Miniprotein binders against Protein Hikeshi (HIKESHI). Designs and how they scored, part 14

Target 1, 195 residues: Protein Hikeshi (HIKESHI), of Homo sapiens (Human) (q53ft3)
Amino acid sequence: MFGCLVAGRLVQTAAQQVAEDKFVFDLPDYESINHVVVFMLGTIPFPEGMGGSVYFSYPDSNGMPVWQLLGFVTNGKPSAIFKISGLKSGEGSQHPFGAMNIVRTPSVAQIGISVELLDSMAQQTPVGNAAVSSVDSFTQFTQKMLDNFYNFASSFAVSQAQMTPSPSEMFIPANVVLKWYENFQRRLAQNPLFW
Key: E = the ipSAE of ESMFold2; O = the ipSAE of OpenDDE; V2 = 0.75 times the mean of E and O plus 0.25 times the DockQ between their complexes.

## First folded at step 7 (miniprotein)

Design h3 (from b2 with L5F E7K; at its last look DockQ between E and O 0.04; V2 from the best seeds 0.00; counts 0 for: pae E 12.4 > 1.5, placed apart)
Fold by OpenDDE base, look of step 7:
Structure h3 (fold): chain B 195 residues (1-195), chain A 119 residues (1-119)
Amino acid sequence: as target 1 above (195 residues)
Amino acid sequence: DPERFAKLLERWAKLLYEKGRLERAAEFLKYALELDPSNWEAYYELGEVYRRLGDLEKAKEAFEKAIELNPDSARAWYGLARVLEEMGRTEEALEAYKKAYELDPENEEIKKELERLEK
């Protein structure tokens, strides 16, 4: 349902479902991360009237999790970019993930997505510093993100002649990915904040 | 930006090439060249891909296009020379090696090939 992307790292498409309505990605070495992209995979949409609240969790000096609301993803806005580098010293906010005894290695943060009613989401206020503030930094991040994604996807590119039958897997033509990229670049050029 | 996208396609093509996915590399390079038809380096890379695929005619055409766009590219001339040699066009290959050597006289590989063919 969800993907998580950090520039320079492999895309994560396998969220841990910790509850019926809650998904978690682990972010190792989170201190080196400036931005995170959370996106819908497009396989399963949100139910009507629902979206995803995106939270960031990092360990404090005592090893206790500090959760902060970053923002939202919805069917209408299926991806979002969050700056997390400035959050590492922030105050915790209310979150729906409870006291998850996640054996946290000190270097691992988490992205949590909670599927919630859109009406409830509208009442929540994301942390102000989670928004990407500079167009230049956003553009650079986006480019790195896209490069990473494309490198990843291209690494699995095979011709039909090279394909091994795998009935359980779905394949996407490379041209579709390229078309998506072109469209994304076009939209980004028009409005870097089109998301 | 088509040029920026073309550069991305070239990078992907290189990755595919390194993984032995030659046909896909060629496709990405061809698309990159549609977006930026003046990119001699992409033609050179496409030539290398075709050469490894065994399509010597297409390789030759790609290297020739690279040379047309950048006649001072020793690499492009060297690529052409190798393809011509593989085609059995030894005299033409020799001329291409000579050009490559003239452009990059410090390249030991080119020098060795030239010496080999001049014997």
Scores: ipSAE 0.009, ipTM 0.212, lowest interface PAE 8.0, mean pLDDT 81
Fold by ESMFold2, look of step 7:
Structure h3 (fold): chain B 195 residues (1-195), chain A 119 residues (1-119)
Amino acid sequence: as target 1 above (195 residues)
Amino acid sequence: DPERFAKLLERWAKLLYEKGRLERAAEFLKYALELDPSNWEAYYELGEVYRRLGDLEKAKEAFEKAIELNPDSARAWYGLARVLEEMGRTEEALEAYKKAYELDPENEEIKKELERLEK
């Protein structure tokens, strides 16, 4: 239902569903991550009146999770970028992942998505400035372009590993990128909320 | 693979640059550089984008980074020289043009600019 993108890593599209309404992505080596993109895959929308609260969790020195609310995704705002570089030493916040008090490997953090009522989400306050930078027309456009482009390009990642450095290499022609960009611009102008 | 993704972002930036979308080209080049900070060609292209945008200070910084990563790039030195001249820093521009010429003596464009300034 959800995707999670970290620059330079394979897009994660197989969230671990830990409850009927809760989904989790693991982030190994989280200390090297500055930002993360959370988005809906577009196949299953939220039920009417609901949306997703997005949390970032990292283990403290005892291996216990420290959860922080990053922000939200909804059917009307199906993707967001979150800055996490300043959160790795922050204070914990109130969170719905209490059942997830499981000791984890110290270098692994998590992105948690909790499906909640929109009214409940309106009463929540994301941590600091991280959530403020996650939504504007430029950020939304850039994230949608980046997600679509990376997913298309990553379909070739395994083919390079399967080939010698010779004529069997697969490439993406520049005109394909231009055609994709033109189509993406048209879709965004017609429906600013498409993925 | 971060290098693969960075190369795709660079190609996208080149297309945006060709279409005159300079601010967007700069943003994609900056994203590519977050993924591959050693890519001197992307810094060079970012310098050209900033120069066309009129942000000469950022253009200078980008060309200087390209030179730090590849000191033997005649075109990076040439880019720096052009920005320095546009900033009115003619003595520094002349030195950068001379370096670019030293690195690519067969480049008639560099030679022409150097001769112009030495008059």
Scores: ipSAE 0.000, ipTM 0.118, lowest interface PAE 12.4, mean pLDDT 69
ESMFold2 (binder alone), look of step 7: mean pLDDT 87; pTM 0.860

Design h4 (from b2 with R4Y L8M; at its last look DockQ between E and O 0.02; V2 from the best seeds 0.00; counts 0 for: pae E 13.4 > 1.5, placed apart)
Fold by OpenDDE base, look of step 7:
Structure h4 (fold): chain B 195 residues (1-195), chain A 119 residues (1-119)
Amino acid sequence: as target 1 above (195 residues)
Amino acid sequence: DPEYLAEMLERWAKLLYEKGRLERAAEFLKYALELDPSNWEAYYELGEVYRRLGDLEKAKEAFEKAIELNPDSARAWYGLARVLEEMGRTEEALEAYKKAYELDPENEEIKKELERLEK
């Protein structure tokens, strides 16, 4: 049902189901992790009126789990990016995972997903710094990247009349690049995390 | 996803680098590193970009960061060695070259540089 992605690591698609409505991913060497992406696999949607509350758990100095609400995933928002690097010194929050006797290796954190009613989720407040840059910041970043690429490509643009025959070079029509750009922007607007 | 985007940014940075657009390459690598600050390879590439730009201090910092993240990277040590040499820090450069050679003893380029500096 869920996947978890950490930069530079293999995608995790096998969550441990700890309850009928609760799933957990283990994150080894969590201290080196800055961002985590949680996403729906698309195989099984949330039931109507339900979504997923995403929690992060790390061991404190005493080895006790500290849980924090990161944010949410829903059928309408099937993926989310969370910054966890700044949370490693935060205070714990209420969580639905109870005292899980997880054989804790000190270096392993967890991502927990709890399937809950959307109405209940709306009453919960994620930790402020966990949600990576608003969909807006990521969108802005992507837009800047797209603009830079377009500027790069356009800097090499020549009219057909200006072209010098070069059998060793391949040429791409500027319109093809523009079409790609437009399609990418459209997809980005539909889902900023489509890739 | 963010990882895919980071990879794309790195690929584009390499393309820009190959085309001699070094400032833009650096910009793309910085963006990639914002998405994945643990990417030692991106720091390595950023070091190479800064080196070619003539900003040796930033190049040194980038290579050092790459080494911090991946101390077993012969390439990162080699990059650092070259920058140190260009800075006139010959003794430190020699140590970095030796480390690079230790990690990749079959690299003929590193071997040649060591032989050159040891004469």
Scores: ipSAE 0.010, ipTM 0.192, lowest interface PAE 7.6, mean pLDDT 80
Fold by ESMFold2, look of step 7:
Structure h4 (fold): chain B 195 residues (1-195), chain A 119 residues (1-119)
Amino acid sequence: as target 1 above (195 residues)
Amino acid sequence: DPEYLAEMLERWAKLLYEKGRLERAAEFLKYALELDPSNWEAYYELGEVYRRLGDLEKAKEAFEKAIELNPDSARAWYGLARVLEEMGRTEEALEAYKKAYELDPENEEIKKELERLEK
């Protein structure tokens, strides 16, 4: 049903389903993560009138876990980006995961998704410094990346006269993709949030 | 992270496929598979690209690899079935359509094709 993406890591598509209406992703080495993307895979929509409340939990070896509301995903807004850097421990309060007996590992944070009525979600307030990104933000990231690639690659295009009979199309040498990858990779490593 | 780059190359290949740049879509998918050879979805998309290019043997090989990596993918079986039918291998196509239907019995498109071919 859900995916969880952190830049530089494998996309997680196999949430731990801890209840009929609750799903959890583990985030190892969470302290190195600034943002996380939560999205619907598109195969199973929420039931009509329902959506997903997205929570974050620090690993807590000293007591009951604390879950902080980051924001929401719905059939109408099926992806969102959430900022988890700068969250304060203990800022959460009421949440639906408190009674769950979920196995915890030190240094592993969790993203929890609780399927809830849209009316109930409307009464909840996310923590104040969490970023909530719409599907528009994900689309804008993708467009900016594609634009960056096209701008970089266009300076390496070859003329129609050098190639066979499709003269209305431009050609991109394969090593241009590698140069773009190297440049993008360096920028992402220096500032994962440059987008 | 090579696996992250592989995922982004897949997304770009899908855009190229939608815009009709089929050979470039195949190139990007092959780069993605060099970085993450276990990605059944990329093999599935490569099969669709080769099918539209008319390279039915490469399409068949790509769909078979997708099935090897994820035997429960109704889409991959359906893609294989269509390629086998285009190759004139109707009995093998029927078996692949049946498998796709078993995996996704709510898919009306698969059901329609299976019913058409059994007649």
Scores: ipSAE 0.000, ipTM 0.097, lowest interface PAE 13.4, mean pLDDT 69
ESMFold2 (binder alone), look of step 7: mean pLDDT 87; pTM 0.861

## First folded at step 8 (miniprotein)

Design m2 (from b5 with D1S E3K L15I E18R Y31K E34K R75E R82E; at its last look DockQ between E and O 0.51; V2 from the best seeds 0.00; counts 0 for: pae E 5.0 > 1.5)
Fold by OpenDDE base, look of step 8:
Structure m2 (fold): chain B 195 residues (1-195), chain A 119 residues (1-119)
Amino acid sequence: as target 1 above (195 residues)
Amino acid sequence: SPKYAAKMLERWAKILYRKGRLERAAEFLKKALKLDPSNWEAYYELGEVYRRLGDLEKAKEAFEKAIELNPDSAEAWYGLAEVLEEMGRTEEALEAYKKAYELDPENEEIKKELERLEK
């Protein structure tokens, strides 16, 4: 029914059902996780008028689980990306999963999905900036990649006068890199999925 | 497999039932039963849903199907008894409660209902 994906890890497709309407994924070593993707597997859609509220849980200073609403998944939005790295130090306000006997280890966080009525979900307020659109996340990643490349390449820039002859090496003018960067930025701005 | 799909549909039905979406719950149960018509538990749940919807005839039919598939289900007999009672069929309800009690004599709720009707 649900899947959970962390970059660099195997996809999780077997959520633990902790209640009739509650599903949980364990996230070991959660401190290293920046983003998590929650998605519907496509096998069974939500019933009409229902969706999933997605929560993140991490242990507080006392070792007690702190749950925060990240966002939602629905039939119309069957996948979502959430940034959880900035939430790890935050204060929790909700306990939708209550006193469920969920075995926790200090290094393991959890993603919880609560199946709820859409009208009830509309009344809930996710934590700020947790939900990242796929397009926005891609754009942000691409931008960071571009910046990283440009910064790296430019760090090696030398003037003609500073060049040491190296017949075995080929050189690319810095202007070419800049032009490429600018062109790519333009295309990305026009359509993040231009490729 | 069809059975797996049926179980998933049943799961959704239970969620819907708890959320008060009774009509939708019934729909999912019916779909589940099309995939697995031997599932007495699904018929039982469907009976409960219909009972809460106020469709006593359909509830009765559903419980009867559950009993047909699993005559040793105290729950199904109890459900049938409740529906029969709501229908004003007190004698038949009493018989159904007796069957339920016979199958689950440790159930205090059934015992109380029997005691109530036998007075």
Scores: ipSAE 0.028, ipTM 0.426, lowest interface PAE 3.4, mean pLDDT 85
Fold by ESMFold2, look of step 8:
Structure m2 (fold): chain B 195 residues (1-195), chain A 119 residues (1-119)
Amino acid sequence: as target 1 above (195 residues)
Amino acid sequence: SPKYAAKMLERWAKILYRKGRLERAAEFLKKALKLDPSNWEAYYELGEVYRRLGDLEKAKEAFEKAIELNPDSAEAWYGLAEVLEEMGRTEEALEAYKKAYELDPENEEIKKELERLEK
């Protein structure tokens, strides 16, 4: 249902579902992370009138989670970039994750997504310093996301000498992925809003 | 892909049900069942949705379809029993509760309902 991306890391697409309407991504070594991208997966959108509230959690000195509302994803805004630098010592906020007994370590933070009615989301106030990054910052994170995709996809590259016949499998030559990656980078540099 | 779409629709229906959007939950379950008509769990869930909506006849039909597809589902028999009781068909409800208990004798909720009705 959801994906989570940190610049320079592999995309996460397998959220831990902790309730029917609540999803969590672990962020190891969270103190080195400044921005997180949250986005929707799949082709079936939120039902009309619903969306997702996005939270950031880090463990305090006692190992207890401190949750902060970052913002939202909706059908009209299906992806968002959140700045989490500066949130790693702040106060917690009201949150729907309650007394969740999630095993955590002091070096692991979390991104939580709670599926909510839009009316409920309209009454929530994100933390003030989690604003979406500027155009230059957006371009930077988009670039890092693309690097992450390239590294991921290139791990499946095979040479013709290594190829084993399999009628049920498709193979993508590494040159095709590289050309796509270079073209995307060029387009993004020319127009960071080329969508 | 059709099975993936059906699974996603069922997940959305569960969330809609939890948030009280019952008619939309039924809509999504019916779409899921169009894509995967043999899913007895989705019929069971549809029965629960219709029961909360107060449409007892549709709830009964949904639970009966779930039972047709999986006669060994204690949950579906229990859901049918609850609907029959709400319809005032107490003798039929008792029979369905007994069937649910035979299928899941460790379920204290079913046992409690049987004891209540036999008093």
Scores: ipSAE 0.178, ipTM 0.587, lowest interface PAE 5.0, mean pLDDT 78
ESMFold2 (binder alone), look of step 8: mean pLDDT 91; pTM 0.912

Design m3 (from e2 with D1S E3K E4R Y39R E42K; at its last look DockQ between E and O 0.14; V2 from the best seeds 0.00; counts 0 for: pae E 10.4 > 1.5, pTM E .669 < .8, SAP 71.932 > 70, placed apart)
Fold by OpenDDE base, look of step 8:
Formats: sequence, structure tokens, C-alpha cells
Structure m3 (fold): chain B 195 residues (1-195), chain A 95 residues (1-95)
Amino acid sequence: as target 1 above (195 residues)
Amino acid sequence: SPKRLAELLERWAKLLYKLLERKGDLERALERAAEFLKRALKLDPSNWEAYYELGEVYRRLGDLEKAKEAFEKAIELNPDSEEIKKELERLEKEL
């Protein structure tokens, strides 16, 4: 039903079902993980009116599990990307996995998915900045990407006097890049979803 | 237009991927590329090139099932592409 993906690692498609409505993925060496993708496999949809609350657990300084709500997956949003690298110092929140004897090993974190009513999910508040797919996160990422590109391209800027003939290369005037950048920034500022 | 923006996002994804790869942050590059490609595909679900690229990203991330799905969609949209067929065949051998 669910898959879990960490960049640079094999995809996990076999969640441990710890309850009828609860699934767990193990994440070894969690300290090296920045982002986790949780997605539906497309084989079994959520029942009507239900979705999945996605939780992250890691051991605290005392070795006790700390659970935090990352966000949600639904039939309408069958995949989500979560940033977990910044959560390691956070406080735990209420979670549906507390009553379950989930075997934990040191250095292994867990992604827990709890199948819940959509109405109940709407009342829950994910930890801040965990959901990468938010409009705000997208805008920030886009801005950073644009800035990175502009800086990169500008670093290669040379005056005409400094140009070395290279018939095999095509050249784009720097002002074209700048104009494009400015136009894109303007549109992005007006509507982050202008596309 | 949504289609034009989708194309732009795809190009940006590729560029970002290359930039981040050069900096040694391949995982982050792949993750970000996937995000942009998915958004691009939401805007233009007929973009076979974006599906192909997404397939490559998933393959490199180790998600072979999603890679397969993406390549299959790309082939469906562009059945004459020998390149996509070869990648799908290669992927099927890895599964």
C-alpha cells in the first residue's frame, strides 16, 4: 500500500504492518537522511473518507522514541516529501504509535503511517517546515534555485574584449539572462503558482 | 501558459540537478529534480520527456518501481522512442 524513499537508498515497498491501520518503515542511519518521500503504491487506495497521517520517530538522548507528525498522504495527494534533518532536536508530539510495541534498534528511525479519517487529520498540526511540498517551501526553493543559477551564470560573464574565439560554442548575452530572471521573479512574486 | 511553465520547470530541474551534482550533493539534486518534474507533470501530463526524466531520477534514487512506471508512461506518450525502450529494458533487467 505504501512506499518509502530515501535518496541514495533502495525504495521500501514493504511496510511493517503493526496494526490494522498502522504501517511502519525502518530508516537505518537516520542521521544522514535529509528528506523522506512517502507515497502510495497505487495498488490499494485509501477507503473513502480516509487518508494517512505520516509520523517520524527517532530516539531522544535517553533512547526513548520521539514521534512527530510530518504531514499527510491521501488519495488526492498520494505522495509527499518531508524534511526530517531539522527535526532531530525537536520535542515529541502525540502519536498513535505509543501503545504499540515497536521494536527499535539504536540509530534506526521510523516512518509511521496511520490510516485515519480525513476529518480527524484536518485537526492535526504537522511540525513546522517538515512538509517540503508546501507553496511556501516551493517558493523558497524556486527563489534559491533562481539565485543559484544567476550567480552561476554570472560567474562566467566576460567582456567582449575578454572573449576568446570559440566557434563551437554558443554565447548568450548576459542581459538576456538578467531580463529573464527579473521577469520570472516578478511573476513569482505576483503569484507563486502563476503557471 | 501552463505548458510553457512546465517546460521551464523541467529545464530548471535539469539545470539544478547538474549544479548540485557538481557540488557533490547528488541526493539533494535528485530529490529537487523529482519535485520539479512532478510539478511539471501536473501542469502538463502529456509531457513524455518529463516522464522520462522522472524515470531516470527515480532510477538513480533506487526507486525502480516508480522508474518503471514513469518510463512506461513516457513510452505510452512517445511509442517511437528507442531511447526510452532501451532504458525500460535495462530497468526490467534490474528488477
Scores: ipSAE 0.006, ipTM 0.155, lowest interface PAE 9.7, mean pLDDT 78
Fold by ESMFold2, look of step 8:
Structure m3 (fold): chain B 195 residues (1-195), chain A 95 residues (1-95)
Amino acid sequence: as target 1 above (195 residues)
Amino acid sequence: SPKRLAELLERWAKLLYKLLERKGDLERALERAAEFLKRALKLDPSNWEAYYELGEVYRRLGDLEKAKEAFEKAIELNPDSEEIKKELERLEKEL
């Protein structure tokens, strides 16, 4: 039902189901991980009125699991990026996994997903900076993509004197691409969700 | 939204491929398309079409191992797709 992705690692698609409504992914060498993506595979949606609360667990100095709420995944928001680099010394929150006997090793953290009522999820508060703002990450990614597009297209620009006639081909002046890039970037800076 | 940005990146990868086809720089086009598709998949890992396109891009680049990985992810997300099954079968004949 769920996938878990860490940059530079293979995607995990086989969560350990520890209860009817609870799923866990192991994260070995968790201290090297800064961000994690949790997403729905698209094969099984949440039941109506339900969603997924996403938790991060790491061992404390006594080896006891410390669980922290990262955020949520729903049918309407089927993927999310979470920052975990600042959570490895934080304090736990109330969570649905604490009474369960979850197998783990001392150097392994876990991502837990609990299927819950949407109304119940609305009463929970994720840790302060765990969720990456969708707007900020979209804006940064979109700007990098636009820069890549402009640099790529402009590498093939030719001067007007160098243009060769071709009845089956069309040419686009490089300044048109630049104007498009500048206009799009300006609109994105004013409203990252304008599209 | 993450899904819409990933769709846009997929469309732009196709546009870049078409733009370069005229100039005959197919290898550069394929490399840049792969980069855009990987960025799209960071934002929306559920987009099976982007995984499928990434597999096709890697196969044309000659990186059959990465092509296999991409097609396997595509079929995990869309297991009944006849098109993905055909590509995996074709890839097995080459490997």
Scores: ipSAE 0.000, ipTM 0.119, lowest interface PAE 10.4, mean pLDDT 68
ESMFold2 (binder alone), look of step 8: mean pLDDT 78; pTM 0.721

Design n1 (from tq1 with W64L V67W R71L E77K I79T T81I; at its last look DockQ between E and O 0.05; V2 from the best seeds 0.00; counts 0 for: pae E 19.2 > 1.5, pTM E .771 < .8, placed apart)
Fold by OpenDDE base, look of step 8:
Structure n1 (fold): chain B 195 residues (1-195), chain A 93 residues (1-93)
Amino acid sequence: as target 1 above (195 residues)
Amino acid sequence: SKIKVTIRIEEDGKKYEFTFEIESPEEIEKILEEIKKFLEEHGAKKLTVRVEAESPEDALEFALLIWRIFLKLGFKKITVIYEGDKIEITGEL
């Protein structure tokens, strides 16, 4: 349902579902991360009237997780970029993930997505410095990349059974696609504006 | 990087070929959207896009982008022919 992208890292598409309405990505070495992109994979939309509240958790000085609301993703806004660098341990708002026994290592932060009512989300205030307001070139790039990846992934979601070997169809080998993806990620990491 | 894009439209035995250079993926999407409208209006079913780039990697990147756009636009039977630095994508509406 969700993907998580950190520049210079592999895309994460396997969120840990910690509750019916809660998903978590682990972010190792979070101190080196400036921005995180959270996006919908497009496989499963939010239910009608629902969206995703995106939270960031880092260990405080006591090793306790501090959750901060970064922003939102919705069916209408299926991706968002968040700046997580410089997020100071502000006053921990409601810990939607606080009761979850998530084994945390000190160097691992988490992105949490809570599926919530849109009306409830509208009442929440994200941390002010986390929302990348401008559709900057990076946001556009990330959205394009994610869209590209999604479309790529969806294009290959042909079940083996549906792969009618048309002798005339040249299949791009999955390995070529993987290499492309790896190269794309590498290029993205090096220069978000490489296109 | 500038990418050379050749679009071929087959309509009632007529082939139209357009070649242009694009600088951004957004440009190609808009173009393909307009072409789709054209195809629908004229009952044309087949669209071919050839991508030529400076490197095979770039060509592949744009090819995948175009493939995505084809999917988004509702093209079916999408085929991709890889010729090294040239990739040809064909879709059928």
Scores: ipSAE 0.000, ipTM 0.154, lowest interface PAE 13.9, mean pLDDT 71
Fold by ESMFold2, look of step 8:
Structure n1 (fold): chain B 195 residues (1-195), chain A 93 residues (1-93)
Amino acid sequence: as target 1 above (195 residues)
Amino acid sequence: SKIKVTIRIEEDGKKYEFTFEIESPEEIEKILEEIKKFLEEHGAKKLTVRVEAESPEDALEFALLIWRIFLKLGFKKITVIYEGDKIEITGEL
């Protein structure tokens, strides 16, 4: 139902569903993360009148989870970019993930998504400094992320004449990377809500 | 359907620019093939293509075409700067 994207990392599309209406993504090495993108995959919309409240959770000095409301995603606003770099020392907020049986590894933060009534979401206040961005900003952010990956991979391209034997390494033909990039970029440009 | 293309070649601190309009993206492949031959003959390594289109979708589609042509022609260290309907693509031989 949901995806989670961090600059310089692979997109996560397999959230842990911890309840019928609650989903969690793990964020390892969370201290190095400044922004996170939460988006709908586009295959399963929210039910009518419902949306998603998005939370960030990190372990405090005692190992206890601290949850902070970042903002929202809805059928009308299916993606958002959230700034989390300043939240790791903040106070927790009221949240729906209380005594949930959520799998957590020490030193790993989490993004939590709770499916809620739109009217209930309108009464919630996101924690300070979390930024909610437009669909246009998500498209630009995603474009920069994809370009970074492709530029990195392309910098290792060599011809067969330039190859040296390296039996312990696996290789991916450049055309595979190109085909993947072409398909994804075309779909994003045609339908930014494909996610 | 008009696409404004600016080609920039950097050689020994000198910068050369060509700006033209095309009506079909297919026209640019022939141009880039000739420019690659010129770069190889003169020892230049860096080529920049700037694309301005009528819409962000057209700009992105054209940029992907140029990117594929750069790969086909053997350019490396390809960088892309994207600002809606304006895209710059730089490659090095």
Scores: ipSAE 0.000, ipTM 0.080, lowest interface PAE 19.2, mean pLDDT 68
ESMFold2 (binder alone), look of step 8: mean pLDDT 78; pTM 0.749

